# Designs tried in a protein design chat: VHH binders against Protein FAM237B (FAM237B). Part 12

Target 1, 88 residues: Protein FAM237B (FAM237B), of Homo sapiens (Human) (a0a1b0gvd1)
Amino acid sequence: DFEFQKGVLASISPGITKDIDLQCWKACSLTLIDLKELKIEHNVDAFWNFMLFLQKSQRPGHYNVFLNIAQDFWDMYVDCLLSRSHGM
Short names: E, the ipSAE of ESMFold2; O, the ipSAE of OpenDDE; V2, 0.75 times the mean of E and O plus 0.25 times the DockQ between their complexes.

## First folded at step 7 (VHH; framework vhh_8k46_1)

Design c5 (from s59 with S30D A61E T98A Y100R E108S; at its last fold request DockQ between E and O 0.72; V2 from the best seeds 0.00; counts 0 for: pae E 3.3 > 2)
Fold by ESMFold2, look of step 9:
Structure c5 (fold): chain B 88 residues (1-88), chain A 121 residues (1-121)
Amino acid sequence: as target 1 above (88 residues)
Amino acid sequence: AVQLQASGGGFVQPGGSLRLSCAASGFTFDDYYMGWFRQAPGKEREFVSYISWSGGSTYYEDSVKGRFTISRDNSKNTVYLQMNSLRAEDTATYYCAADRLEWGSFTSDYWGQGTQVTVSS
């Protein structure tokens, strides 16, 4: 659920939900599964379900991991958008 | 039975360094994220650092970022915390923990015996 996915990240970066680049969104989501060594299915929905799990978890440290991954996602996503913007 | 034993604590002056270690047994070490937590008198236990099962990904609480380094040696079932540039506010009992960190799992949350770190002049 793409609206769910946007909701998770919007909680820490308001305004992200308006003009989403789906190619960058998918690529960054899947790449983070590999880079962060997440033990989840390799698909976009699984990534964001895991992010919500971390965000809502009562276990110590999970929210800190959530914030770290979310910041990395945002940085990667912005870099992806910039890479698709060549020359003005 | 599951055991996590932290060691390497002690007394150190501000700006000093310590290396903590945590030996683990009673579970498949390679299947768990390992973490460090600390608790000072009168304060809540707080997150310090996590490391992924292979050691390829690390996470830090903001106040220790750049000063502390977590690592692990899966051949020895041991996780480490290198603490540099220590400050008085780092004074606490340090604990290691094991965490599955996987979707839908809440079945285990192992905590070890702590080691005291005291930073004073």
Scores: ipSAE 0.321, ipTM 0.665, lowest interface PAE 3.1, mean pLDDT 83
Fold by OpenDDE, fold request of step 11:
Structure c5 (fold): chain B 88 residues (1-88), chain A 121 residues (1-121)
Amino acid sequence: as target 1 above (88 residues)
Amino acid sequence: AVQLQASGGGFVQPGGSLRLSCAASGFTFDDYYMGWFRQAPGKEREFVSYISWSGGSTYYEDSVKGRFTISRDNSKNTVYLQMNSLRAEDTATYYCAADRLEWGSFTSDYWGQGTQVTVSS
């Protein structure tokens, strides 16, 4: 669910209401599963379900982890957009 | 029984350094994120840092970025917190924590006893 995924990230990036580059979105999501060593299924839906889990978790530190991963996602996503716009 | 034994706290002057250690036992160490929290007098316990299972990813609260470094040695079941450029506001009781960080899991996180860090001139 694309709208669901955007909703999760919207908490830190209101600009996500715009249309997204699906290729960059997917690539960054999957990359972060590996980089963060997340124990989840290796797919985009699983990543964002996990992100929602962290976001809503009442366990100490989980929201901090959420913010960290979300920020990294955004940075990677923007970088992906820029590289694509320059034909890279 | 699960145990998290923290050590390395003490009294230091501003700008000084300390290295905290937390020795873990009673659970599968590399199945857990390991981390540090701190609680200053009159304040709530706050997140300081986490490190992923293999150490490939680290997380820090903004106030400690660039000054604190978390690391782990899975062969020793130990997590560390190198604290450099310490400030008065870093004064707190520091707690070691373990969290599986699994979606849908109801496993409890584990907490160790606190170790006091006092930064004062």
Scores: ipSAE 0.794, ipTM 0.910, lowest interface PAE 0.6, mean pLDDT 92
ESMFold2, look of step 7: ipSAE 0.299; ipTM 0.655
ESMFold2 (binder alone), look of step 7: mean pLDDT 77; pTM 0.768
OpenDDE, look of step 7: ipSAE 0.787; ipTM 0.909
ESMFold2 (binder alone), look of step 9: mean pLDDT 77; pTM 0.769
OpenDDE, look of step 9: ipSAE 0.762; ipTM 0.901
ESMFold2, fold request of step 11: ipSAE 0.298, 0.249, 0.280; ipTM 0.652, 0.608, 0.635
ESMFold2 (binder alone), fold request of step 11: mean pLDDT 77, 77, 77; pTM 0.773, 0.773, 0.770
OpenDDE, fold request of step 11: ipSAE 0.728, 0.743; ipTM 0.884, 0.891

Design c6 (from s59 with Y32N S57D F106H; at its last look DockQ between E and O 0.11; V2 from the best seeds 0.00; counts 0 for: pae O 4.1 > 2, placed apart)
Fold by OpenDDE, look of step 7:
Structure c6 (fold): chain B 88 residues (1-88), chain A 121 residues (1-121)
Amino acid sequence: as target 1 above (88 residues)
Amino acid sequence: AVQLQASGGGFVQPGGSLRLSCAASGFTFSDNYMGWFRQAPGKEREFVSYISWSGGDTYYADSVKGRFTISRDNSKNTVYLQMNSLRAEDTATYYCATDYLEWGSHTEDYWGQGTQVTVSS
């Protein structure tokens, strides 16, 4: 559910109110699993379940990891949108 | 093997103080966080406080801010929780834990044995 996933990132980017580009969203999620070498299933749901776990954790270290991944995701996602807008 | 040995619990009256200690062995937590959770009877385990082993940053649950102070002694690989102005609602079994998290994976297996804290008149 992408609305739920948007909610996860709301704290980092309040501007995530518009409809997401599903292709970019999915691609970035999967790419980050590899880039961050996340030990999770290689699917979008697993990625965001992991992100939710980190966000909900009461451990500050987990939250820091969450912020790191979330920031990378956002940067990557925006880049993807820009690339697509140029016909890529 | 990673071991966390907690001590310092006991019985105190409201307004009293206790100092918990958690000695870690079998692993260096220099790149991680270490801290305390507690569990009261019939309640879920809850976060109390963490300290960054490398940076010294401290974090507290809202319910203990201003009353509890977490600190560390790196030379002893030990974390302390100074608990002042104790309240009845602080009664719980306190557990030491590490926020050990390998990149891409997390561990939740490093818990010390609980030490009982009872605050009662």
Scores: ipSAE 0.022, ipTM 0.321, lowest interface PAE 4.1, mean pLDDT 84
Fold by ESMFold2, look of step 7:
Structure c6 (fold): chain B 88 residues (1-88), chain A 121 residues (1-121)
Amino acid sequence: as target 1 above (88 residues)
Amino acid sequence: AVQLQASGGGFVQPGGSLRLSCAASGFTFSDNYMGWFRQAPGKEREFVSYISWSGGDTYYADSVKGRFTISRDNSKNTVYLQMNSLRAEDTATYYCATDYLEWGSHTEDYWGQGTQVTVSS
């Protein structure tokens, strides 16, 4: 369900429709589980299921958390892409 | 049963400061996000701030960013809201709340009684 994962983020990031670097995607997803100390399984699917939960929640505070984590993910992901394009 | 006791509200002038506290019992405090919400008369309850389980992450509504600071003390089962540079628009009843952030969890109401904050000249 990688298409599912892309769908969750695509609603707030127009650039996500480009070719996805799976290595950066996985690394950033797993890193955020650690940085945010999320109480979920340590795998990519669990992270994005949690993100969907926050996005779909009726509680306004959940959507604010979703947006914040999504922005952090995007910033890390773009930095990962740039690092890989500049790597020697 | 979950019990939340918000306190520290009062009357304050614009530009002033106030510190709210919320004592919690009846659940595992360290397994919960803690949050502050507010409601002015005739308006919907709105999100103010959240703080993660460890306190490592904080979240704020745009209207309070840079002015309010949420914190927690897990050893005292207490969450705080430091409110600086208060404005008339901050006048509301402030509520603290718990949240497990668990996918598929039921939507029980874990609100306590609020504490009134009034900002006016």
Scores: ipSAE 0.280, ipTM 0.674, lowest interface PAE 3.5, mean pLDDT 82
ESMFold2 (binder alone), look of step 7: mean pLDDT 79; pTM 0.796

## First folded at step 9 (VHH; framework vhh_8k46_1)

Design d1 (from c5 with G104S S105G F106T T107F S108E; at its last look DockQ between E and O 0.04; V2 from the best seeds 0.00; counts 0 for: pae O 5.9 > 2, placed apart)
Fold by ESMFold2, look of step 9:
Structure d1 (fold): chain B 88 residues (1-88), chain A 121 residues (1-121)
Amino acid sequence: as target 1 above (88 residues)
Amino acid sequence: AVQLQASGGGFVQPGGSLRLSCAASGFTFDDYYMGWFRQAPGKEREFVSYISWSGGSTYYEDSVKGRFTISRDNSKNTVYLQMNSLRAEDTATYYCAADRLEWSGTFEDYWGQGTQVTVSS
């Protein structure tokens, strides 16, 4: 569920874990699988399981990959929220 | 046998440039993320850069962003690190590594012999 996904991202942007927009969350997750060329199944759960793997890996390069993807997710997600809030 | 051979190190003045190369053999090169790491004497090894198997995604440690560029040529089984605007703190032995990030339980399987980079005036 969303609790483990929010936990993975909390270190980057803890405030965005409130009032999650599911459409934006899922769209951004799936887009990043393609954009970052991740060799995982194309679904949201696979993306966040992979993010958790990177976050908890003790290998130094893995955490830097995690931070890069997490920052891009945050930026895309916030932009998605702003676009939906215009209400046109 | 697996071999990763790094080259292109040397002595350079601050502000100078170097291009490191790492030639790989003994494994399927285009199945791996390739990376650069560095270690100065008495210091912990640190991550410098990664590049995805196709070259479509690149990753950098904050201290080198905007100065270093990683690239790869899968037809030559080679990864490169273009190092610009070099500083004294970049002085280290540079190592290339191969890592299969696309699967659970991945680890950095292979490490090369290092090449020395010395930035001094």
Scores: ipSAE 0.186, ipTM 0.575, lowest interface PAE 4.3, mean pLDDT 82
Fold by OpenDDE, look of step 9:
Structure d1 (fold): chain B 88 residues (1-88), chain A 121 residues (1-121)
Amino acid sequence: as target 1 above (88 residues)
Amino acid sequence: AVQLQASGGGFVQPGGSLRLSCAASGFTFDDYYMGWFRQAPGKEREFVSYISWSGGSTYYEDSVKGRFTISRDNSKNTVYLQMNSLRAEDTATYYCAADRLEWSGTFEDYWGQGTQVTVSS
C-alpha cells in the first residue's frame, strides 16, 4: 500500500509532501532489500518499516546503517526517474 | 536563502549555439544532483538533462542527445548546459533544478527562475 509507505515517510519527516513516482519508489525499495541482504520480508512496506526502525534505534551503528541505505536509495531513485525521461 | 540563478538564454538561428549557466547559493552544492528542465508555451515542463553530485553520471532526454552537454563546476557552485545545433523545437523557458536526500531522511529540492531560449530563423 503506497499510502502506508507515504505515512511511514511522514513519520520520518513530517514535512515530506512531494510527488513520488510509484514505480521507481517500489523498484528501488525492493532492489535494496536484495543488494543489502536485509533480513526482512521482500516487500516495500517491510523495507520502510525497517528503515524507520534503524532511524529510531538507540543501538550503536544502526543510525549509520540507516544513512547508508537512505543514500543508496536516493541515488537509485534519481537514476530511475532520469532513465524514464521524467517530465512534470 | 537558497538561490538558483540561471543565465545565458537568448535568440539564435537554427543551427546556432547557446550556453546556459546556473549559479547556486544557500546550500551545499556538491551534495545535490543538478539538472535542467524546459517548458514551451502550452506544453508540459519536461526533463532535459541531469548531472550527479560528483559529475560522474549524466543523463539526457532523447531529443537532445548528441547536441546538449551538461557539466558542473563545484568550485564555482555552477551547473552548465551547452546547447549546440539548436532547433526551433528547442524554443522554451529553461529551468535549473537541484535535488538531494537530507541526512535526516527529508527530501529536498529547489527550482530556479527560468531563462528564455528562442530558436527562430
Scores: ipSAE 0.024, ipTM 0.320, lowest interface PAE 5.9, mean pLDDT 88
ESMFold2 (binder alone), look of step 9: mean pLDDT 78; pTM 0.775

Design d2 (from c5 with G104S S105G F106K T107Y S108T; at its last look DockQ between E and O 0.79; V2 from the best seeds 0.00; counts 0 for: pae E 3.4 > 2)
Fold by ESMFold2, look of step 9:
Structure d2 (fold): chain B 88 residues (1-88), chain A 121 residues (1-121)
Amino acid sequence: as target 1 above (88 residues)
Amino acid sequence: AVQLQASGGGFVQPGGSLRLSCAASGFTFDDYYMGWFRQAPGKEREFVSYISWSGGSTYYEDSVKGRFTISRDNSKNTVYLQMNSLRAEDTATYYCAADRLEWSGKYTDYWGQGTQVTVSS
């Protein structure tokens, strides 16, 4: 489930397997569905199933889209963490 | 009845520019990501760029970032590739493609006829 989601991203950012902020994880996942105009159900599981689809696809271009979305997710996620750390 | 007609290729010197066009028919253009791929002699076909169905998101191969710009005009069912600062390594046959990019449906790709781009002094 959640380990699956972390596994999808670990191939590009091994540090993401540490302690995960679930609120930031959910918010960033749902936001990217809208920003990237993905034709999927609007929920976290659908987003990460789609990411796995892109990662495992043999079609040229799908892996490049995967890498781009994964990088944007990571950047947004880190920004979300930083925003929350200011409220300690 | 699906057709993707790529045009705008040609010969250009290094540092020059070209604009490719790809006119689409026979499918619901607005439901597809559109993309450009290229194939150089002796190489595998490689990804160049994708654009989302509304044009709100774009994707580029690292070697073309900042030099190439993908765009689309859904009123004309056309996708474009503006290629600036061309290099010899950009020499290839360029292909446009339509990709639904949807997990829950059948995966369906459409490919256009290629247009040759040659960058040489």
Scores: ipSAE 0.308, ipTM 0.665, lowest interface PAE 3.3, mean pLDDT 84
Fold by OpenDDE, look of step 12:
Structure d2 (fold): chain B 88 residues (1-88), chain A 121 residues (1-121)
Amino acid sequence: as target 1 above (88 residues)
Amino acid sequence: AVQLQASGGGFVQPGGSLRLSCAASGFTFDDYYMGWFRQAPGKEREFVSYISWSGGSTYYEDSVKGRFTISRDNSKNTVYLQMNSLRAEDTATYYCAADRLEWSGKYTDYWGQGTQVTVSS
């Protein structure tokens, strides 16, 4: 559910209200599972469920991890959009 | 028994450097994120830095970015915190922690004893 996933990221990036490029969104989500060495199922839903877990966690440090991954996601996603707009 | 033994704290002047070390034992080291936290008098314990299982990913509190560097040596079961350009506001008791950062599993974290860092002219 992309609307749910957008909701998770909305607190970090107000620009998320725009229409999502599904290919970029999925690719970035899956890439970050590997880059961040996340021990979750390798699918988009698992990534964002994990992000929600971190966001809502009361454990010190977890929100910081959430913010870091969310920022990297956004940066990666924007780069993907720009590349696609240039025919790449 | 689980042990996290931190060392390297001390007194330094502003602008100085320290290197903290935390030697771990009693658990599978590379199954945990390793991290550093700190607590100043009268304040809550706060996150400083995390490093992932193999060291491929690092995380930092905003106030320490560019000044602190976390690293780990899994062959030595040790995590480090290089602290450069220290400020008075960095004064705190620093704690080493191990965290199984997993979503669906049983949460397990370990805390070591603190090491004091005092930054003062």
Scores: ipSAE 0.773, ipTM 0.906, lowest interface PAE 0.6, mean pLDDT 92
ESMFold2 (binder alone), look of step 9: mean pLDDT 79; pTM 0.785
OpenDDE, look of step 9: ipSAE 0.768; ipTM 0.900
ESMFold2, look of step 10: ipSAE 0.231; ipTM 0.621
ESMFold2 (binder alone), look of step 10: mean pLDDT 79; pTM 0.787
OpenDDE, look of step 10: ipSAE 0.031; ipTM 0.451
ESMFold2, look of step 12: ipSAE 0.288; ipTM 0.651
ESMFold2 (binder alone), look of step 12: mean pLDDT 78; pTM 0.784

Design d3 (from c5 with F106T T107F; at its last look DockQ between E and O 0.80; V2 from the best seeds 0.00; counts 0 for: pae E 2.9 > 2)
Fold by OpenDDE, look of step 9:
Structure d3 (fold): chain B 88 residues (1-88), chain A 121 residues (1-121)
Amino acid sequence: as target 1 above (88 residues)
Amino acid sequence: AVQLQASGGGFVQPGGSLRLSCAASGFTFDDYYMGWFRQAPGKEREFVSYISWSGGSTYYEDSVKGRFTISRDNSKNTVYLQMNSLRAEDTATYYCAADRLEWGSTFSDYWGQGTQVTVSS
């Protein structure tokens, strides 16, 4: 559900209304599971469910972790789009 | 019993450096994110930094980025906070914390005793 996932990311990128590049979105989600060493299943749905958990958590530091991962995701995603648009 | 023993606090002038350490016991250290929080008088406790289980990922609050560095040594069950270019606004009691960072856990975090850091000219 990409509309759900867009909603999770909307707090750092309110203008994310364009169609998602599925390949870039999936690749970046999965890559961050490994880079951030997240204790979740290795799939896109698990990643965004975990992101929502962090975002809504009242425990100290969890929102900061959410913001960090979300920013890294956006940076990676934009870079992926640019690379694909140039045939790379 | 879970123990988080922090040390390394003290008095420094602005621009100085300190290195905090936190020795952990009573739980499986490498199953937890480790981190630091701080609380200044009259203010709420705030997040400073976290580090993932293997140290492959780190997190910082914006005000300490580029100045503080978190690290860990799993062989010693210890997490560190190197604090450089200290400022007066860094004055606070610093607390070590452990967090499993997983959904569904009721007892997923531990807190240690605070160590005082005072930055003053």
Scores: ipSAE 0.624, ipTM 0.840, lowest interface PAE 0.8, mean pLDDT 92
Fold by ESMFold2, look of step 9:
Structure d3 (fold): chain B 88 residues (1-88), chain A 121 residues (1-121)
Amino acid sequence: as target 1 above (88 residues)
Amino acid sequence: AVQLQASGGGFVQPGGSLRLSCAASGFTFDDYYMGWFRQAPGKEREFVSYISWSGGSTYYEDSVKGRFTISRDNSKNTVYLQMNSLRAEDTATYYCAADRLEWGSTFSDYWGQGTQVTVSS
């Protein structure tokens, strides 16, 4: 669920809007599965379910990993938006 | 069964360096994130660093970033913490841990015995 996915990111990143670029969202989600070597299925829903798992985990260090991945996602996503901009 | 043996702690002056090691046995080392945590007297245990199962990704608490380097050698089932530019606030017992970091899995973290690091003049 895309609204679920936005909710996870919005909890730590200001400025999330409903005009999300789906191609950038998908590309960045899938890239982070590979880059962070996550042991999950290679799809967008699996990535964000994993992010929720980390965010809600009570185990030491999981929230730190969550924040790191979320920051990387945001940075990559913004760069993706800028590269696709047509003057907006 | 499972053992994580941390070593390499000691006394060092501010600005000095130490290398911690944690040898693992009793589980499939290559399937786990490895990490370091520390606890000073009267404080909660805090995260220091994590490393992915292949070593491709590393994570650091802000106060140690740039000074500490985590690494692993999967052929020796060992994780390391190189600690440089040590400060008095780094004084703590350091613990290594193993974490599968899997969505939906049922497992417990494994924790080692601590090794004492004391930074004092």
Scores: ipSAE 0.329, ipTM 0.669, lowest interface PAE 2.9, mean pLDDT 83
ESMFold2 (binder alone), look of step 9: mean pLDDT 78; pTM 0.784

Design d4 (from c5 with G104T S105G F106S T107V S108T; at its last look DockQ between E and O 0.04; V2 from the best seeds 0.00; counts 0 for: pae O 7.9 > 2, placed apart)
Fold by OpenDDE, look of step 9:
Structure d4 (fold): chain B 88 residues (1-88), chain A 121 residues (1-121)
Amino acid sequence: as target 1 above (88 residues)
Amino acid sequence: AVQLQASGGGFVQPGGSLRLSCAASGFTFDDYYMGWFRQAPGKEREFVSYISWSGGSTYYEDSVKGRFTISRDNSKNTVYLQMNSLRAEDTATYYCAADRLEWTGSVTDYWGQGTQVTVSS
């Protein structure tokens, strides 16, 4: 559910209300599970549920982890969009 | 006021080299992807190269891969295009661009003035 996932990122990017590229969004979500060695189910929904968990957690350090992963996601997502837009 | 001032264009023979520079001012330089486009007479403007905020990612049109190198110096608010092994078909007006980050993709916020590159024997 993209609406749910966009809601998770709304705190770091006001532009999240706009439509997203499905292919890039899914690819980047799954890639980050591996890159960050997240111990979750390897699917897009699990990634964003995990992100929500970190965002809402009261445990010290979790919000910083959230911000770190969110920034990496954004960087990868933009690179994906740019590559696709130029036929790469 | 936003400024993108390109320089470094000129006349070269095939096989020659040029280095383009684009000096930016009036906006937060490191918040933008920086890119180069070119337009030959009678043709559409086409993508040449892009570089990410920190320079960690670069992108090139297929026809310039291995010959052109894009780089940036955020301390100088400048993006560069090193053009080697130039060909006649590289003849065009080259434009510097600054692209903003959005969820739907990149949007070009600012365009610089063109600088002419002519490759001829």
Scores: ipSAE 0.018, ipTM 0.312, lowest interface PAE 7.9, mean pLDDT 86
Fold by ESMFold2, look of step 9:
Structure d4 (fold): chain B 88 residues (1-88), chain A 121 residues (1-121)
Amino acid sequence: as target 1 above (88 residues)
Amino acid sequence: AVQLQASGGGFVQPGGSLRLSCAASGFTFDDYYMGWFRQAPGKEREFVSYISWSGGSTYYEDSVKGRFTISRDNSKNTVYLQMNSLRAEDTATYYCAADRLEWTGSVTDYWGQGTQVTVSS
């Protein structure tokens, strides 16, 4: 569910721009597929469908993996956004 | 046949250390996240740690973070759990597990036999 993605961003920093930075969103999503060695198609939709799968999974440990990846995404996305806004 | 055999448990005093090992066979070890779980008597089994296929990513339950370290050696089909600064609440049977962590299709979860860890003065 794409709305989960947007909810995560809003929770990170109230007052950030209201529009999503699609370049940062795509780059961070694709980077995490590689970094976390996920066995999914290498595209943004596949990444977030996998995140939804982990979030709703009842299997032991899946929610812990979900939280870890979500936190890494938030940190990377915020850093990407700040760098683009300030020429970094 | 799939085999996951956990070993290395024992009795230690609080503050002590143990290193658990889990030898795996019967599946393509490199295709699986490997993990550790634990269960104390009368309690539900709980997540302790996971490690990715190559060992590049590790995950920990909050209560063990900074004290436990998961690692793997794919040449030996073995996953390890280094347990430092042990506390009485770490007393449990520890189990290793394999999970493909794939979104679609049949996901195969394998569980090993446990090894007992007892932390007592």
Scores: ipSAE 0.194, ipTM 0.608, lowest interface PAE 4.6, mean pLDDT 81
ESMFold2 (binder alone), look of step 9: mean pLDDT 78; pTM 0.778

Design d5 (at its last look DockQ between E and O 0.79; V2 from the best seeds 0.00; counts 0 for: pae E 3.5 > 2)
Fold by ESMFold2, look of step 9:
Structure d5 (fold): chain B 88 residues (1-88), chain A 122 residues (1-122)
Amino acid sequence: as target 1 above (88 residues)
Amino acid sequence: AVQLQASGGGFVQPGGSLRLSCAASGFTFDDYYMGWFRQAPGKEREFVSYISWSGGSTYYEDSVKGRFTISRDNSKNTVYLQMNSLRAEDTATYYCAADRLEWSTGTYTDYWGQGTQVTVSS
């Protein structure tokens, strides 16, 4: 559910909702599972379900982990868009 | 029984350094994210740092970034917090915690240690 996934990230990047590159979205989601050593299935839905869990968790520190991963996702996603376009 | 024993607190002047340690027993240390939290009198307990189970990923509260470094030694079942450039606002009781941080089963286990006092004063 792509709309669900966008909703999770919109809390820190309000401009994300217009022109989404699905290939960059998928690649960055899967890459962060490995880079952050997340104990989840290696698929896009699992990543965003985990992000929602962190965002809504009552455990101190889970929101801070959510924010850090979300920022890294945004940075990687923007870099992916730039590399695919070859132009700004 | 699960035990998390924090140590290394004390009195230090502003700009000084301390190294906290947390020795763990009674659970599989390598399967857990380890973290540090702190609580000053009259305030809620707040997040300081997390480290992933292999040590490959670290997380910090913004106010401590660049000053504090979390690390772990899985051969000793111990997590550390190196605190540099200490400030008065870092004065608090520091607690270590273990969080399995697993979602695929909807199950996680968390443990809290006893605190160690850090006091930064002239």
Scores: ipSAE 0.284, ipTM 0.659, lowest interface PAE 3.5, mean pLDDT 83
Fold by OpenDDE, look of step 9:
Structure d5 (fold): chain B 88 residues (1-88), chain A 122 residues (1-122)
Amino acid sequence: as target 1 above (88 residues)
Amino acid sequence: AVQLQASGGGFVQPGGSLRLSCAASGFTFDDYYMGWFRQAPGKEREFVSYISWSGGSTYYEDSVKGRFTISRDNSKNTVYLQMNSLRAEDTATYYCAADRLEWSTGTYTDYWGQGTQVTVSS
């Protein structure tokens, strides 16, 4: 659910309520599964369920991991948008 | 039995360096994120750094970014924390931890080692 995923990221980016490029969103989610070496299913839903798990976890350090991955996601997503806008 | 043996702590002056090591045994080392935490007297234990399975991803608390570097050697079952430009506020007992970051199974397993004291003082 795309609205669910936006909700997870809204804690770090309130502007996420805008229209989302689904292609960039999906690509970045899947890429981060590999880059962060996440042991989850390789799909967008699994990624964001895992992000929610980290965000809500009471285990020390999990929220820091969440913030790190979330920031990298946003940076990658913005870069993807810019690249597509310029025809790259 | 699971063991996490930390070493390398000590007394240093501000601006000095230390390198902590944590030797792990009793579990499959490369199945865990490895991390460092610290606790100062009267304060809560706080996150310092994590490193992923192969070392491809690292995470740091903001206050230690650019000064601390976490690394691991899976062939030695050891995780390290290189601490440079140490400050008085870095004074704490440092703890090594292992975390599987399990989600899909609904189970969670982590291990904690004994602390090693780091004191930064003039």
Scores: ipSAE 0.758, ipTM 0.895, lowest interface PAE 0.6, mean pLDDT 92
ESMFold2 (binder alone), look of step 9: mean pLDDT 80; pTM 0.794

